# Ledger of designs, part 10: VH-VL binders against Nonsense-mediated mRNA decay protein 2 (upf2)

Target 1, 242 residues: Nonsense-mediated mRNA decay protein 2 (upf2), of Schizosaccharomyces pombe (o13824r41to282)
Amino acid sequence: LKKNTAFMKRCKSSLTSENYDSFIKEIKTLSLKKFIPEITAAIVEGMMKCKATKDILSSVKIVWALNLRFSTAFTGPMLANLYCALYPNPGYSLCHESYFELKQNENEVSEKDRSSHLLKVRPLLRFLIEFWLNGVVGTPEDFVSYLPSTDSNDKKFRKPWFEEQNLKKPLVVLLFNDLMDTRFGFLLLPVLTSLVRTFSCELFTTEDFEDKETLELVNRLNPVVWRTYLRKSLNSYVDKLE

## First folded at step 20 (VH-VL)

Design r4 (from q5 with heavy chain S99G)
Fold by OpenDDE, look of step 20:
Structure r4 (fold): chain C 242 residues (1-242), chain A 120 residues (1-120), chain B 112 residues (1-112)
Amino acid sequence: as target 1 above (242 residues)
Amino acid sequence: EVQLVQSGAEVKKPGASVKVSCKASGYTFTEYYIHWVRQAPGQGLEWIGYIWPYSGDTDYNEKFKGRATLTADTSTSTAYLELSSLRSEDTAVYYCARGYHFTEYYFDYWGQGTLVTVSS
Amino acid sequence: DIVMTQSPDSLAVSLGERATINCKSSESVLYSSNRKNYLAWYQQKPGQPPKLLIYWASTRESGVPDRFSGSGSGTDFTLTISSLQAEDVAVYYCQQYYDYPTFGQGTKVEIK
């Protein structure tokens, strides 16, 4: 129990490359099954604190190791928790403007809360893309059943990701659709720019890759039709900036 | 045009503190990171830390944790580096630099630098 | 910390000739997921701040002349000036941003 508690604490606070080997060893040796709910929550908190690419990659590998051991029993809830962290209220968009609009009728949202939310959203978005690239998640169908249940009144807040027509679409397409939603202005432009620059080849390229292995992988995970769609959407978004 | 304009040269005694300013213009101040890098005379470059002006989020090189404090004033688009408990080894030109969002820690625009001299 | 090591420390090249600067990282700065190298090159002239030349190991910053090129992957990188010009006299630095930023020690390029 002590070791398990320590493991969860590290998941929450120390998802770094420095601790990678320890995590991998513990994932292989500790009895963690009964703690999966706590672990998934802790992992998502840990993800929010990642600030270096090296740590992000290490964290992705840690999650991958957990996925290998516990499969959907871990991955499903983890993705659900990640989604809920991105959207603290189901009706929220990734943009802060939507968050404020929903809160205006209740309580004023402070600038501090706004900034805090965006700070958390940045790494989580990248992690979702990383998980997608690594085959941990593909579509909303992969984790929709692990989301909190909603009653009839709450259904209106469920993201369109989980509508029948979108359940089988690449998750990254849906993510970027939200990011590029100009109804809420361009508040997410810095985040979008960073992600586009980071994943330009995998998500937005319509040209051939020099590396055939990468091309094959990208074609398998994200067919050119979706890359073309994303490219067009991005171009449209950029045009609206001017 | 993007510009980062830093405060003038400083001369300090050991044990004192120094605060360097960096005024940004030509872009939306809150959309980019401000990094701080120093360069001792005739030496290479050393990263100190960064601040995201939008949220005030900071991170530091372990070497400077506890001594360096990064702040930003969004109303004036000015970033500040305060370094306390100064030592002779802290004598350097201090640069502010603009960085891209999140983990893209390379720098496309730089301030002109501020010389900080620490001498008894 | 990832240690960046440049070679040589100084280089004298004739005008119009090729200058080659090498940079080695203590560990790979290639990100396996996006297959990009988190490496930048800077030029610093006397009395001036560094100027960004290359990022992602091989992408030129806007306004940078074509004679500058970056290559390499993993732990070994190269900055090449295909035809050295008088204005290229400077100290050049490589920098990794795979982790928190660290710089090479610099390479001084002079005219022979």
Scores: ipSAE 0.844, ipTM 0.928, lowest interface PAE 0.5, mean pLDDT 91
Fold by OpenDDE, look of step 21:
Structure r4 (fold): chain C 242 residues (1-242), chain A 120 residues (1-120), chain B 112 residues (1-112)
Amino acid sequence: as target 1 above (242 residues)
Amino acid sequence: EVQLVQSGAEVKKPGASVKVSCKASGYTFTEYYIHWVRQAPGQGLEWIGYIWPYSGDTDYNEKFKGRATLTADTSTSTAYLELSSLRSEDTAVYYCARGYHFTEYYFDYWGQGTLVTVSS
Amino acid sequence: DIVMTQSPDSLAVSLGERATINCKSSESVLYSSNRKNYLAWYQQKPGQPPKLLIYWASTRESGVPDRFSGSGSGTDFTLTISSLQAEDVAVYYCQQYYDYPTFGQGTKVEIK
């Protein structure tokens, strides 16, 4: 029990490359099945704290190891928790409603709220994309069954993701749709810009990309149809920005 | 044109604090990170930390945790590095540099540098 | 911390000749998923801040002459100046950003 508790604590606070070997060893040796609900919650919290590529990628590998051992019993709940962390309120976009009340001169409370939210959203978005790229998750259908039917306010989760027509769409497409939702202004532009740059190759490469080796790799990761869609969406978003 | 303009040279006593400013212009201040890097005389480059002005998020080299404080004023597009408990070893040129978001910690624009001399 | 080690510490090359600087990381800075290497090269002239030359190991920054090229993958990287010019006299640094940034110790390039 002590070892398991320590493991969960590390998931929550020390999900880093430095602890990677220890995590892998523990994932192989510890009896963790009974603690999967706590582990999934803890690991999502740990994800929120990752700031370096190395840590993020190590964490992805850790999650992959857990997925290999426990399969959907882990991955489903983990993804559900991740989603809930991104969208704590079904009616919210990736931006909290409080962001819309922010004036040019933000007060300290508003700034703290904004910072807190962004600190959470950024790494989680990165992880979701990484999970998608690594085959941990494909579509909302992969984890919708692990979500509660309603939130604490008896409201259903974000409708767009779980509509029949969207259940089978790539998760990254839905994420970027939300990121580029201009109904909420351009508050997420810095986040969007960062993600576009980070994943430019994987998500936005054109079919006529000159480097054939890279193109082949990207085609395996993300079919051209979705890259084209994302590029079109991004262009539309940029047009609105100007 | 993107520019980072830093405050002037500082001379401090051991144990004192120094605050260096970095004024950004020519781009949207909140869309990039500001990193701080120092270089001791005749030595290499050492990363201190970063701030994301958009959120105020910061991270530090473990070596400087507790002594370095990064802040940013979005209204003036100015980033600040405060280093406390100065030591002779802190004598260096301190640079602010523009970095990309998330984990792309390479730097396309640099300030001109601020020499901080710590001497008794 | 990822340790970056450059070689040589100093290099004297004749004008018009090739200059080659090596950089080794203590661990791989390659993101295997997209084959991007989290490595940058900088040029620093006396009294000036570093100037970005190369990022992602092989992509030239805008405005950088084509005589500068970066190559390598994983742990071994190379900056090449195909034809050394007088204005290329400087200290060059490699930098990884796979983890929190660390720099090589620098390589001083001089004219022979």
Scores: ipSAE 0.814, ipTM 0.916, lowest interface PAE 0.5, mean pLDDT 91
Fold by ESMFold2, fold request of step 24:
Structure r4 (fold): chain C 242 residues (1-242), chain A 120 residues (1-120), chain B 112 residues (1-112)
Amino acid sequence: as target 1 above (242 residues)
Amino acid sequence: EVQLVQSGAEVKKPGASVKVSCKASGYTFTEYYIHWVRQAPGQGLEWIGYIWPYSGDTDYNEKFKGRATLTADTSTSTAYLELSSLRSEDTAVYYCARGYHFTEYYFDYWGQGTLVTVSS
Amino acid sequence: DIVMTQSPDSLAVSLGERATINCKSSESVLYSSNRKNYLAWYQQKPGQPPKLLIYWASTRESGVPDRFSGSGSGTDFTLTISSLQAEDVAVYYCQQYYDYPTFGQGTKVEIK
């Protein structure tokens, strides 16, 4: 009880490689089932604070341990919370100036709000790609049932990702189309550049990998057809920069 | 051409503070991280922390938390390291260095270094 | 912290011969998600700042001569200078960035 509250506080504030062994032990020993909604919220907030590759990978392994114990009862709500944190205004692309409701005292607050936004978006996008690479998420179909419902008046929007024609597309393809949207300029260029540098082979290559097991995993998650599509889209994006 | 130009050498007494500047030119200052690294005489290199000038985001080596403060002024493209409660072990050359983006913490361009000497 | 240990501490090599510097990390710096080793190599001449030579363990920085190469994976890495030149006299450092940066203690390379 008090231990469960302490566990959730550590998820929120201390999601670090130094705490990894403690997290794994607690995941195996604590009675956590009733607290999954709070745990998923705390984990997403903790992800926003990760700043080193080692901490990101340790956090992915912590998430994997929770997935092994609770399966979709944990990963569904966790992915829904991650999506909602990335897209608080899902009718807008990540590139749109109104993405985070930044318009109030636009001259001063707008740049501060944008810089704070980029600070949050960086780790969350990195974690989404990590979860894709580890098979936690593949398509929007994997977590659509855990999203907040639209009401009968249809006042809330979801990204088109969750419409029938898109539910089975690789999530990273839908995400990168949003990242490479030039209609609103190049606001996310630093974020896109970082992700391309980190994951170019996994997202854009058509060449064989040395490791057959890695090649099979990448082809299962993001087939050559979609990697070719993404490479063409990236080339078009670069051409518009020039 | 990317260039990082640092302020001149400093001599300080134990317990004082020092503030080293690093003026960047030849690139968009807000698109890259600025890291600080020091080198004590005859010793190796020690990372202090980083700042992302666009957001003001910082993080520090635990050894320096509470004593080091990293800031940046985007209007002058200048980063600053302030180190307080100086002691003789802080005698070193302090470098600013440019790093890439999030989690890419290696350094492609370095300032010339600033010698800080702490002696009574 | 990930401790980086270089060997040897000092190395004397004849002009035109091969120099090999070893670097060992206390834990793996291989990022399995992208199969990259988060390791860099620097050259530092007396009175100068370090200069980046290699990143991702084996990728040469622009403008660095082909005689410099990096290899290794996980915890064990090498910097090789295939044909030592007089201008290569320096201290060489390895550095990991899988966690927050830490550096090896340095290897001084001299002409024999």
Scores: ipSAE 0.638, ipTM 0.855, lowest interface PAE 1.7, mean pLDDT 84
Fold by ESMFold2, look of step 21:
Structure r4 (fold): chain C 242 residues (1-242), chain A 120 residues (1-120), chain B 112 residues (1-112)
Amino acid sequence: as target 1 above (242 residues)
Amino acid sequence: EVQLVQSGAEVKKPGASVKVSCKASGYTFTEYYIHWVRQAPGQGLEWIGYIWPYSGDTDYNEKFKGRATLTADTSTSTAYLELSSLRSEDTAVYYCARGYHFTEYYFDYWGQGTLVTVSS
Amino acid sequence: DIVMTQSPDSLAVSLGERATINCKSSESVLYSSNRKNYLAWYQQKPGQPPKLLIYWASTRESGVPDRFSGSGSGTDFTLTISSLQAEDVAVYYCQQYYDYPTFGQGTKVEIK
C-alpha cells in the first residue's frame, strides 16, 4: 500500500523521463485497479508540470502502458479529468476574456482558474494532441460518458458537453476551433503559434507525403477533409490578426 | 530591430548575490520566452533556465535550482536573473536570449552579455 | 542530461575550402511525433554573443548565407561551410533542445 501511495505521488510530481523505467516496472507489478481514480487525477496534475519534449513523450508512453493494462477503465477517466482541467467553466471557450481579466469585477471565472489558465492550456493541449497521434483518443465519444453531469440533476434540463454532430469529429479539430476563437481577440496566439509550428504536417498540411506509409498513417488520424478545414480556419485567423 | 540590452558588468565577493537585467524591445515581450545562458572565460555555454513573461512560468537547470531566480516585469519589458550564494566558479558572461515557443528551446536573439566576476 | 560532443576541437581550413564540424548526442534528439531533429547550430565570433545559424538540424535561420548547411539525424549531425570566408573564423556550437538545452564544447575554426 505504501508503494501505491509513492506511485501516485510520483505521477503527481515526478512525471519525468528519468523515472520512466520505474513507472513501467510498477505499472506491470503493482495492484493499481482500485486506485485508478486517484491515478488519473494525479497524472493530469503531473502533465501540467512537463516542460521538455523528452518528458512529454515519456509521459505519453507511461499513459500508454496504463491504457494497455486497464484500457477504458483508465483512459476514459483520465481523458475526462484532462478535459475538465481545460474547461473548468463549461460553455466558455479557451479564449474567453474572463480568463484574462478583461472585465472589471467579473466573477464568472474564479481567481484560481484565471491565474492558472495559461499554465494549464499550453501543456494540456500538447498532451491531447500527443494522445491523438498515439491513438489514445480520437473523438469526444471516447470519453464523454465519463464526464460529470452538467447543469442539473433534472434530466429534462441537462445540457450535453458536446453537440450530437460533434461527438464523432476529431477532438483536435474541436480544440483548434476553440483555440482560434477571435471573439475576444488573440489571447492565446502564443499557444496557437507553438502548436502550429510543432504539428503543422500532422494537422494542417494538405499536400501528399512522398513516404506512402507516413501518408497512410496521417490520413487515418486526420483525413484530408479535416486538415483542409483546419488550414482554412488558420488562414482566417491570420487574416483577422493582420 | 529586436534588441536585448543587459545591465553592466558586476564584481562580487563569494557568498553575495547578483541581479542582471535584460530589457527587450522591437517585439511583443510576452509572446516569447527569455532564456539565460552563461559562458565562463574560455569555456562553452551552459543553460540556466527560462521564463515566459506572459504567464510567469519558469524552469531551471537542476544545477542552478535553489540559487537562480528568474523574474520579468511586463510593464518595462525587462527580465531579471538573480543568482545567490556566488562562488568563484560563477565567474562568467551571462546572456539573456529570446526563445521561440514551448519546448522549442533554441535562441534567435541574444543580449550583449554581462560579465560577473566573483573574486575574494 | 543529453551530452553533446563535437569533433574536432579545432579546425584549420584554407580560404575557399570546405569546413566540416561533427556533433554527436548521447541519445537521439529526433522527436518521433513530428519527425524533426531538435538540434541547433550557433556561431560565436570573438567578443560577440552566439548567433543562430541552423535549427531543426538542417533549416537555416533567415539571413544566414547559403554556404552554411546542416545535416544528420538521430545522434549524428554535421555543420558544413562549403567555401570558408574570412568572416567565418569563429567558434561553432551545436545544441540540442529535445530535452532541456545542452551545448557541445565548441569547435574553433581558423584559416590555414
Scores: ipSAE 0.787, ipTM 0.905, lowest interface PAE 0.9, mean pLDDT 88

